# VH-VL binders against Pleckstrin homology domain-containing family G member 5 (PLEKHG5): the designs that were tried, part 22

Target 1, 101 residues: Pleckstrin homology domain-containing family G member 5 (PLEKHG5), of Homo sapiens (Human) (o94827r584to684)
Amino acid sequence: QLLLEGSLRMKEGKDSKMDVYCFLFTDLLLVTKAVKKAERTRVIRPPLLVDKIVCRELRDPGSFLLIYLNEFHSAVGAYTFQASGQALCRGWVDTIYNAQN
Short names: E, the ipSAE of ESMFold2; O, the ipSAE of OpenDDE; V2, 0.75 times the mean of E and O plus 0.25 times the DockQ between their complexes.

## First folded at step 17 (VH-VL; framework fv_denrakibart)

Design y2 (from u4 with light chain K99S; at its last look DockQ between E and O 0.88; V2 from the best seeds 0.78)
Fold by OpenDDE, look of step 17:
Structure y2 (fold): chain C 101 residues (1-101), chain A 118 residues (1-118), chain B 113 residues (1-113)
Amino acid sequence: as target 1 above (101 residues)
Amino acid sequence: EVQLVQSGAEVKKPGESLKISCKGSGYSFTSYWIGWVRQMPGKGLEWMGIIYPDDSDTRYSPSFQGQVTISADKSISTAYLQWSSLKASDTAMYYCARFDYEWGFDYWGQGTLVTVSS
Amino acid sequence: DIVMTQSPDSLAVSLGERATINCKSSQSVLYSTNNENYLAWYQQKPGQPPKLLIYWASDLESGVPDRFSGSGSGTDFTLTISSLQAEDVAVYYCQQYHSHPLTFGQGTKVEIK
């Protein structure tokens, strides 16, 4: 079931920064990007299983941290997502949290 | 249609300052990085740096760090490359290009020829 | 820094024949997270700016003829023109965008034999 979708600005690591379109389902989060000069969307990161995600709102308004855990509960990925506003940011974090419970 | 339009050719003397521009249109200017690439006469492409216009986050090549300044004015969808004091060795074609961390440099300006000679 | 080395520096190929350009990176440009190679190929014709041909090592940019193809992974990559056309005369560059600083190969000049 699709729970939430929308545009986010994604930071990964030290360098990358780009706008993405995310789809949050009950069991996974997809990070997608519009293909240039095409009318399709491409998944640009592996699906993130909801039960392996740890999200926290950041001090920077509208931004949240997403940490991805492996099967051993070790962090293997970290993303910073920025929504267009604090309310939307909170919506993403809350929806992910609710999907985990 | 995505377009990057650069300012015209420049003829300068050593020691002079210069600021060239690159105006983007046809897309959300604040959503993509803008990069500058140097190409000296008869030579290859050299990455100089990139800037994210929304917050002016700027990354330089070590070879160009401190040698040039990259900036942007998102209110007019324009990126800039400037020198405080030109050298003869700065003679080159300078391209601006839209950069995407997933696709690379997908759209390019027409280039600005900078000639520095005494 | 990741150094990109192309071979050959110049290539003369008859019309309709295959052109092959190699690009080697001093470090792997494969991103383990999504298993994609952050390697691009550009074409630059005389008096024109570069044009993106291939991204992610093998994905063809929109509008690029399918006679162009990219292959390889890790540190070794190849750009292939299956049947060289007159309009393909240009200098071709590989470029890694896996990590900073972004770096280009030195270029390969492709001409008609």
Scores: ipSAE 0.789, ipTM 0.943, lowest interface PAE 0.7, mean pLDDT 96
Fold by ESMFold2, look of step 17:
Structure y2 (fold): chain C 101 residues (1-101), chain A 118 residues (1-118), chain B 113 residues (1-113)
Amino acid sequence: as target 1 above (101 residues)
Amino acid sequence: EVQLVQSGAEVKKPGESLKISCKGSGYSFTSYWIGWVRQMPGKGLEWMGIIYPDDSDTRYSPSFQGQVTISADKSISTAYLQWSSLKASDTAMYYCARFDYEWGFDYWGQGTLVTVSS
Amino acid sequence: DIVMTQSPDSLAVSLGERATINCKSSQSVLYSTNNENYLAWYQQKPGQPPKLLIYWASDLESGVPDRFSGSGSGTDFTLTISSLQAEDVAVYYCQQYHSHPLTFGQGTKVEIK
């Protein structure tokens, strides 16, 4: 079941910054980008299992941190997302938390 | 359709300043990086740097750090490459190109030939 | 810095024959998170700007003919033109965008024999 979708700005590692379109389902989060000429979206990261996400708002307005864990609870991915405002940012963080129940 | 249109060819003398432009259209200008690439006559491609127009976050190649200024004006969808004092060794073709960390340099401008002589 | 080295510097290939260009990076360009290689190939025809052919080492950009293919992983990469056409006369560049500074290979000139 689709819970939330929308545009975010994703920062990853030291240098990477890009606009992405995310789909949050009950059990997974997809990070996508538009594909040229095909008029499609493409998943650019492995699907993120909602139960493996650790998510928190950051002090910078409209930003949240998403850490992805493996089976040993070690971080294997770290992402900073920026929404267009604090309300949308809170919406993403709250929806992820609620999906984890 | 995505287009990058660069300013016209320049003939300059050593010591003069220069600012060349790259205007993007057909896409969200603030959602992608713009990079600058030098090609000296008969030589290969050299990455000079990239800028993210939305916040002016700028990354330079170490070879060009301090030699040029990369800037952007997002209100007119335009990126710039600027020299404060040209050298004869700056004679080259200069390309702007749209950059994305997933796709690389996917759209290129037509190039601006800069000739510095005399 | 990741140094990109192409071989050969130039090729002469008969029309309709296979052309193969090699590219070696001094460090791995594989991103373990998604297992993609951040390696692109560009074509530059005489008097034209470069054109993206391949990204992620093997994915064809839209509008690129399927006679072009990319392969390899980590540090060793290959661009293949399965059946060379007259319009494929160009200089070909590999380029890594895994790590800063972004770096190009020196180029490989492809000509008709």
Scores: ipSAE 0.698, ipTM 0.915, lowest interface PAE 1.3, mean pLDDT 93
ESMFold2 (binder alone), look of step 17: mean pLDDT 95; pTM 0.961

Design y3 (from u4 with light chain Y97H; at its last look DockQ between E and O 0.75; V2 from the best seeds 0.72)
Fold by ESMFold2, look of step 17:
Structure y3 (fold): chain C 101 residues (1-101), chain A 118 residues (1-118), chain B 113 residues (1-113)
Amino acid sequence: as target 1 above (101 residues)
Amino acid sequence: EVQLVQSGAEVKKPGESLKISCKGSGYSFTSYWIGWVRQMPGKGLEWMGIIYPDDSDTRYSPSFQGQVTISADKSISTAYLQWSSLKASDTAMYYCARFDYEWGFDYWGQGTLVTVSS
Amino acid sequence: DIVMTQSPDSLAVSLGERATINCKSSQSVLYSTNNENYLAWYQQKPGQPPKLLIYWASDLESGVPDRFSGSGSGTDFTLTISSLQAEDVAVYYCQQHHKHPLTFGQGTKVEIK
């Protein structure tokens, strides 16, 4: 079931910064970008299982950290997302938390 | 339709300053990087740097760091490349191109020919 | 820095024959997170700006004819034109955007033999 969708700015590592469109379902989060081909959006990262996400609001307004864990509870992905405002950021963090519980 | 339109050709003398422009249209200008690429006559492509116009985050090739300034004015969807003091060795074609970390340089301007001679 | 080395520097191929361009990176351009190679190919026809042909090493950009294909992974990449056409006369560049600084290969000029 789709719970939330919207544009976010994704930062990854020291250099990468891009606008993405995310879909949060009951069990997974998809990170997508628009493409020119017949396909309207493309998933650019492996689907993130909601139960393996650690999510935390950051001090910078509108930003949250998403850490992705493997089967051994080791971090295998780290993303900083920025929403257009603090309320939208809280919406993402809260919706992810609610989907986990 | 995504379009990058560059300012016209320039003929300059060594020591002169120059600022050339690249205007983006048909897309969200603040959602993508703009890069500058030099091509000296008969030579290959050289990455000079990229800028993220939304916050002016700018990354330079080590070869061009301190040699040029890359800037942007997002209010008019325009990126710039500028020299404070041109050299004859700056004679080249200069392209701007839209950059995304997933796809690379997907749209290119028509180029600006800069000729520096005396 | 990741150095991109193309071979050959120039290539003459008969009309309708296969053209093969190699690109080798000094370090892997494979991103382990999504298992994609951050390697692009560009075509620059005489008097024109470059044009993106292929991204993620093997995905064709919109409007690119299917006689073009990209292959390889890690450090070794190939651009193939299965049946060379007159309009394919150009210089071809590989480029990595996995790590800064972003780097191009030196280019391969393709001509009709």
Scores: ipSAE 0.720, ipTM 0.916, lowest interface PAE 1.2, mean pLDDT 93
Fold by OpenDDE, look of step 17:
Structure y3 (fold): chain C 101 residues (1-101), chain A 118 residues (1-118), chain B 113 residues (1-113)
Amino acid sequence: as target 1 above (101 residues)
Amino acid sequence: EVQLVQSGAEVKKPGESLKISCKGSGYSFTSYWIGWVRQMPGKGLEWMGIIYPDDSDTRYSPSFQGQVTISADKSISTAYLQWSSLKASDTAMYYCARFDYEWGFDYWGQGTLVTVSS
Amino acid sequence: DIVMTQSPDSLAVSLGERATINCKSSQSVLYSTNNENYLAWYQQKPGQPPKLLIYWASDLESGVPDRFSGSGSGTDFTLTISSLQAEDVAVYYCQQHHKHPLTFGQGTKVEIK
């Protein structure tokens, strides 16, 4: 089931900073990006299983940290997402949290 | 349609300052990096740096760090490349291009020819 | 820095024949997170700015003829023009954007034999 979708600014890995479009389902989060000239949307990161996500709102308003854990509960990935506002940011974090419970 | 339009050709003398521009249109200017690439006459492409217009986060090539200044004015969707003191060796074509960390440089300006001679 | 080395520096190919350009990176440009190679190919025709041809080493940019293809992974990459056309005369560049500083190959000039 699709719980939430929308645009976010993603900071991750190789100093990358870009706008992405995310889809949050009950069991996974997809990070997608529009391809040039394309009515095409592409998944640019592996699906993130909701059960392995740890999210925390950051001091920077509208931003939250997403840590991805492996099967051993070790952090293997970290993303910073920025929403257009604090309310939306909180919405993402809360929705992810609720999906985990 | 995504377009990057650069300022016109420049003819300068050594020691003079210069600021060239690149105006983006047809897309959200603040959502994509803008890069500058140098191409000396008859030579290859050289990455100079990139800037993220929304917050002016700027990354330079070590070879160009301190040699040029990259800036942007997001209010008019324009990126800039400037020199405080030109050298003859700065003679080259300078391209601005939209940069995506996933795809690369997907849209390019037409280039600005800078000629520096005494 | 990741050094990009292309071979050959110049290539003359008859019309309709295959053109092959190689690009080697001094370090792997494969991103372990998504298993994609952050390698792009550009075409620059005389008097024009570069044009993006291939991204992620093998994905064809929109509007690019399917006679162009990219292959390879890690440190070794290849751009192939299956059947060279007159309009393909240009200098071709590979470029890595896996790590800073971003770096280009030195270019390969493709001409008609």
Scores: ipSAE 0.703, ipTM 0.930, lowest interface PAE 0.8, mean pLDDT 95
ESMFold2 (binder alone), look of step 17: mean pLDDT 95; pTM 0.961

Design y4 (from u4 with light chain A40N; at its last fold request DockQ between E and O 0.84; V2 from the best seeds 0.81)
Fold by ESMFold2, look of step 18:
Structure y4 (fold): chain C 101 residues (1-101), chain A 118 residues (1-118), chain B 113 residues (1-113)
Amino acid sequence: as target 1 above (101 residues)
Amino acid sequence: EVQLVQSGAEVKKPGESLKISCKGSGYSFTSYWIGWVRQMPGKGLEWMGIIYPDDSDTRYSPSFQGQVTISADKSISTAYLQWSSLKASDTAMYYCARFDYEWGFDYWGQGTLVTVSS
Amino acid sequence: DIVMTQSPDSLAVSLGERATINCKSSQSVLYSTNNENYLNWYQQKPGQPPKLLIYWASDLESGVPDRFSGSGSGTDFTLTISSLQAEDVAVYYCQQYHKHPLTFGQGTKVEIK
């Protein structure tokens, strides 16, 4: 069920910026970080259900916006992700779109 | 394995400039922030600011904005704290520490004692 | 700004006895998205740099003895040393990293009676 995985830079709110490692499965997206060593990872956000994600590529190359909706279709999370390049960014956006369809 | 090594103690006179360093090793230097923390003699810890070495994004405490310069050179895994003109009130221990928005300040340097007196 | 206030400023505890340090934040440090408190505890032994003890209010950092524990949520937090040892003589700081500016408590000095 794993469709894509890789490092992204995650921005949240006006201040937070960190490197994360994401796993995209058919049904959910996990946002993880290494704990002390790359040998262990920890999920740092609740699993994001793929059908609750609104994803849009941003004008800045390599960046995309991810809005997360709750069961009431209200936005409860907003993330900006930056991949290492435009092609990888497109890969993330396209894979999420394909998983939703 | 993760290690932050700071430059040695400094004895300076008021009005002199100073740049102290913090070299990181044993981790991906560009994946974490480096912060600077002041400890005046006999006092507590004061956050001065943080820098993201990958892009030099720098955030200062309002108390230190305009008083010091925080910079980094990612090619040598080193962050810096700099004064253009030292004052006697700058006498303190200065720590660098690795910062992450999930874990906080998880690894600390050994400190650099800066003494400013005439 | 989120002000971090510790109590007491200083305490003396007999070897083997329980030490309790309180930390109060002027605003909640709980991030509702993941239900984690962005509050750490640091230990600074005499002549040494600070050392991370507890992150996310209650999670022990690697290598920290299990006599240390953290508890609390929102605005009220506690560091507990269940059985004080001689090597625990230090100043202890709480610190929030939920919002800028990042802020430390004023510190609590722990001594042996």
Scores: ipSAE 0.753, ipTM 0.917, lowest interface PAE 1.0, mean pLDDT 93
Fold by OpenDDE, fold request of step 21:
Structure y4 (fold): chain C 101 residues (1-101), chain A 118 residues (1-118), chain B 113 residues (1-113)
Amino acid sequence: as target 1 above (101 residues)
Amino acid sequence: EVQLVQSGAEVKKPGESLKISCKGSGYSFTSYWIGWVRQMPGKGLEWMGIIYPDDSDTRYSPSFQGQVTISADKSISTAYLQWSSLKASDTAMYYCARFDYEWGFDYWGQGTLVTVSS
Amino acid sequence: DIVMTQSPDSLAVSLGERATINCKSSQSVLYSTNNENYLNWYQQKPGQPPKLLIYWASDLESGVPDRFSGSGSGTDFTLTISSLQAEDVAVYYCQQYHKHPLTFGQGTKVEIK
């Protein structure tokens, strides 16, 4: 079931910064990006299983940290997502949290 | 249609300052990086740096760090490349290009020729 | 820095024949997270800016003729023009954007034999 979708600005560490379009389902988060000159959208990262996600709102308004854990509960990925506003940011974090419980 | 339009050719003397521009249109200017690439006469392409216009986050090639300044004015969808003191060795074609960390440089400006001679 | 090395430096091919350009990176440009190679190919015709041909090593950019193709993974890549056309005369560059600094190959000049 699709719970939430929308545009976010994604950062992986200090390396990259880009706009993405995310789809949050009951069991996974999908990160996609539009391909230029095309009506195509591509999945640019592996699906993130909801039960392995840890989200925290950041001090920077509108942004949240997403930590991805492996089967041993060790962090194997970290993303920063920025929404257009604090309300939307909180919406993403709350929806993910609710999907986990 | 995505377009990057650069300022015109420049003829300068050593020691002079210079600021060239790159104006983007046909897309969300604040959603993509703008990069600058140097091409000396008869030579290959050299990455100089990139800037994210929305927050002016700027990344330089080590070879160009401190040699040039990259800036942007998102209110007019324009990126800039500037020198405080030109050298003859700065003679080259300078391209701006739209950059994305997933797709690379997908759209390019027409280039700005900079000639520095005594 | 990741050094990009193309071969050959210059290539003369008859019209309608296959042109092959190789590109080697000093380090892998394969991103383990999504298993994609952050390697592009660009075409630069005389007096023109570069044009993107291939991204992610093998994906054809929109509007690019299908006679162009990219292959390879890790550190070894190839650009192929299956049937060289007159309008394909240009200098071709590979470029990695896996790590900073972004780096280009030295270029390969393709001419008609």
Scores: ipSAE 0.876, ipTM 0.958, lowest interface PAE 0.6, mean pLDDT 96
ESMFold2, look of step 17: ipSAE 0.745; ipTM 0.915
ESMFold2 (binder alone), look of step 17: mean pLDDT 95; pTM 0.959
OpenDDE, look of step 17: ipSAE 0.809; ipTM 0.943
ESMFold2 (binder alone), look of step 18: mean pLDDT 95; pTM 0.960
OpenDDE, look of step 18: ipSAE 0.825; ipTM 0.947
ESMFold2, fold request of step 21: ipSAE 0.721, 0.723, 0.700; ipTM 0.913, 0.914, 0.912
ESMFold2 (binder alone), fold request of step 21: mean pLDDT 95, 95, 95; pTM 0.960, 0.961, 0.960
OpenDDE, fold request of step 21: ipSAE 0.867, 0.863; ipTM 0.957, 0.956

Design y5 (from u4 with light chain N37D; at its last look DockQ between E and O 0.87; V2 from the best seeds 0.78)
Fold by OpenDDE, look of step 17:
Structure y5 (fold): chain C 101 residues (1-101), chain A 118 residues (1-118), chain B 113 residues (1-113)
Amino acid sequence: as target 1 above (101 residues)
Amino acid sequence: EVQLVQSGAEVKKPGESLKISCKGSGYSFTSYWIGWVRQMPGKGLEWMGIIYPDDSDTRYSPSFQGQVTISADKSISTAYLQWSSLKASDTAMYYCARFDYEWGFDYWGQGTLVTVSS
Amino acid sequence: DIVMTQSPDSLAVSLGERATINCKSSQSVLYSTNNEDYLAWYQQKPGQPPKLLIYWASDLESGVPDRFSGSGSGTDFTLTISSLQAEDVAVYYCQQYHKHPLTFGQGTKVEIK
C-alpha cells in the first residue's frame, strides 16, 4: 500500500545533493528520479525496507536523517532528506514511524 | 527544452578581473548543480567546480580552489565564474554544464572563449 | 584523486568499422550502494561543447544512436562504436563522478581512416 509520495532533496555523505521523488509503501521506501527526456521514473537506490529504517528529524527545519540498518542492526546507509517544509518533513517521519508499528 | 546560454567571448589583459555568466532555462534551475569546465586550446576537459544554485553550495576542484570564484543568482537562473586577476594561462574555453550526481553533465552551454594576452 | 586514463590517444577507423576506446580509473568508481559505476562518456565535435553519450558506464543517453555502447565495471571501461559513421569524428572523454574531484580522461581522438 502506498502511504506517501513526494519530492525530497536527498543528501548522501559530504558530496551528493539532488532532488528525488520518493514513494513510501507499507513495507518499503523507494528513491526515484525522473528519467531524462522520458515520461518515466527510475529507481536510483535499492529499496529501503521500512522495518530497517531509523528516522530522526534534524535541527535544520524541514530535514530528517534516515539511517538504514542491516540484518545485524548495524548502520549501512545514511541519508539526509529535506522536504519543502517542516510540516511535510514531520509527515514523512511520522508516516515512516507509523508504518513501523 | 533545457538550455544553458553563456556570455560572449572575452579579450582581457593579465591582471584584469573577469566575470562570465551562464543562464539556464527550460528546467528548475535550483534543482540541479551547475558546473564549470575549462578547456585550454587543443587540450582536454578540466573540471573546475560545481554550485547548487538553491543554497549556493559550492565545490571546487583542488586545482582551481582559490583561483576562481563560482557563484549563482537563482533569481535570474544564472551561474557565474570569475577571476580577480587573470593570467595568460587562463586563456581557454570555459563551459558551463548542468550536473547531476546520477547522470553527469547532461546539458552544456555553448562555451565562453577567454583570451588573456598582453 | 581518481585519475582517468584513456587509450589510445588517437584512433583511425574505416567507415562502418568498429571503434573501441578504453578508459581506466586509478580506483574503482563502483558505488556499492546501488552497484552502479559512476562513469560517463562524452563526445566533443570540433567547435562544439561536449555531449553526454553514456552514463552509469553503460546507459545510453536519450537521443544517442544505439551504435554507441558502454561496457565495463570497477576500473576498466570501454566505449564502442559498432559501425563508425562520418559524423562520429570527434574527441571522446570518459569521466568519473563517483568522488570529488570529478575527473576526465585525457580524451581520445577518433578519425576516419
Scores: ipSAE 0.818, ipTM 0.948, lowest interface PAE 0.7, mean pLDDT 96
Fold by ESMFold2, look of step 17:
Structure y5 (fold): chain C 101 residues (1-101), chain A 118 residues (1-118), chain B 113 residues (1-113)
Amino acid sequence: as target 1 above (101 residues)
Amino acid sequence: EVQLVQSGAEVKKPGESLKISCKGSGYSFTSYWIGWVRQMPGKGLEWMGIIYPDDSDTRYSPSFQGQVTISADKSISTAYLQWSSLKASDTAMYYCARFDYEWGFDYWGQGTLVTVSS
Amino acid sequence: DIVMTQSPDSLAVSLGERATINCKSSQSVLYSTNNEDYLAWYQQKPGQPPKLLIYWASDLESGVPDRFSGSGSGTDFTLTISSLQAEDVAVYYCQQYHKHPLTFGQGTKVEIK
């Protein structure tokens, strides 16, 4: 079931910055980008299992950290997301936590 | 349709300043980087740098840092490449191109020929 | 810096025959998170700007004919034109966009024999 969708700005590592469109389902989060000259989106990262996400709001307003764990509880991905405002950011964080619990 | 339209050819003398432009249309200008690429006559492509117009985050090739200024005015969907003092060795074709970290340089301007001679 | 080296510098191929261009990076351009190689190929015809052909080493850009294909991973990459056409006369560049600074290969000129 789709729980939330919307635009976020994604940062990875030191340099990468891009606008993405995310879909949060009950069991997974998809990070997508629009395919040019088409009305479809393309998944640019492996689907993130909701049960393996650790998510925290950051001190910078409108931002949250997403750490992705493997089956051994080791971090295998780290993403900083920025929403257009603090309310939307909290909405993402809360919805992820509710999907886990 | 995505378009990048560059300013026209320039003929300059050494020591003169220059600012060339790249206007983007047909897409969300603030959602993508704009890069500048030099091609000297008969030579290959050289990456000069990229800018994210939304916040002016700018990354330069080490070879061009301090030699040029890359800037953008998002209110008119335009990126710029500037020299404060041109040299004869700046004679080249200069391309702007849209950059994304997943897709590379997917749309290119028509190029601006800059000729610097005394 | 990741140095991109193409071979050959120049290639002459008969119409309808296969053209193969190699590109080697001095460091891996594979991103382990999504297992994609951040390697692009561009075509530049005389008097024109470059045009994106392939991204992620093997994914064809929209509107590019399917006679073009990309292969390889890590440090060794190949652009193949399965049946050369007259309009394919151009200089071809590989380019990595995995790490800064972004770097191009020196180019390979493809001509009709």
Scores: ipSAE 0.688, ipTM 0.913, lowest interface PAE 1.3, mean pLDDT 93
ESMFold2 (binder alone), look of step 17: mean pLDDT 95; pTM 0.962

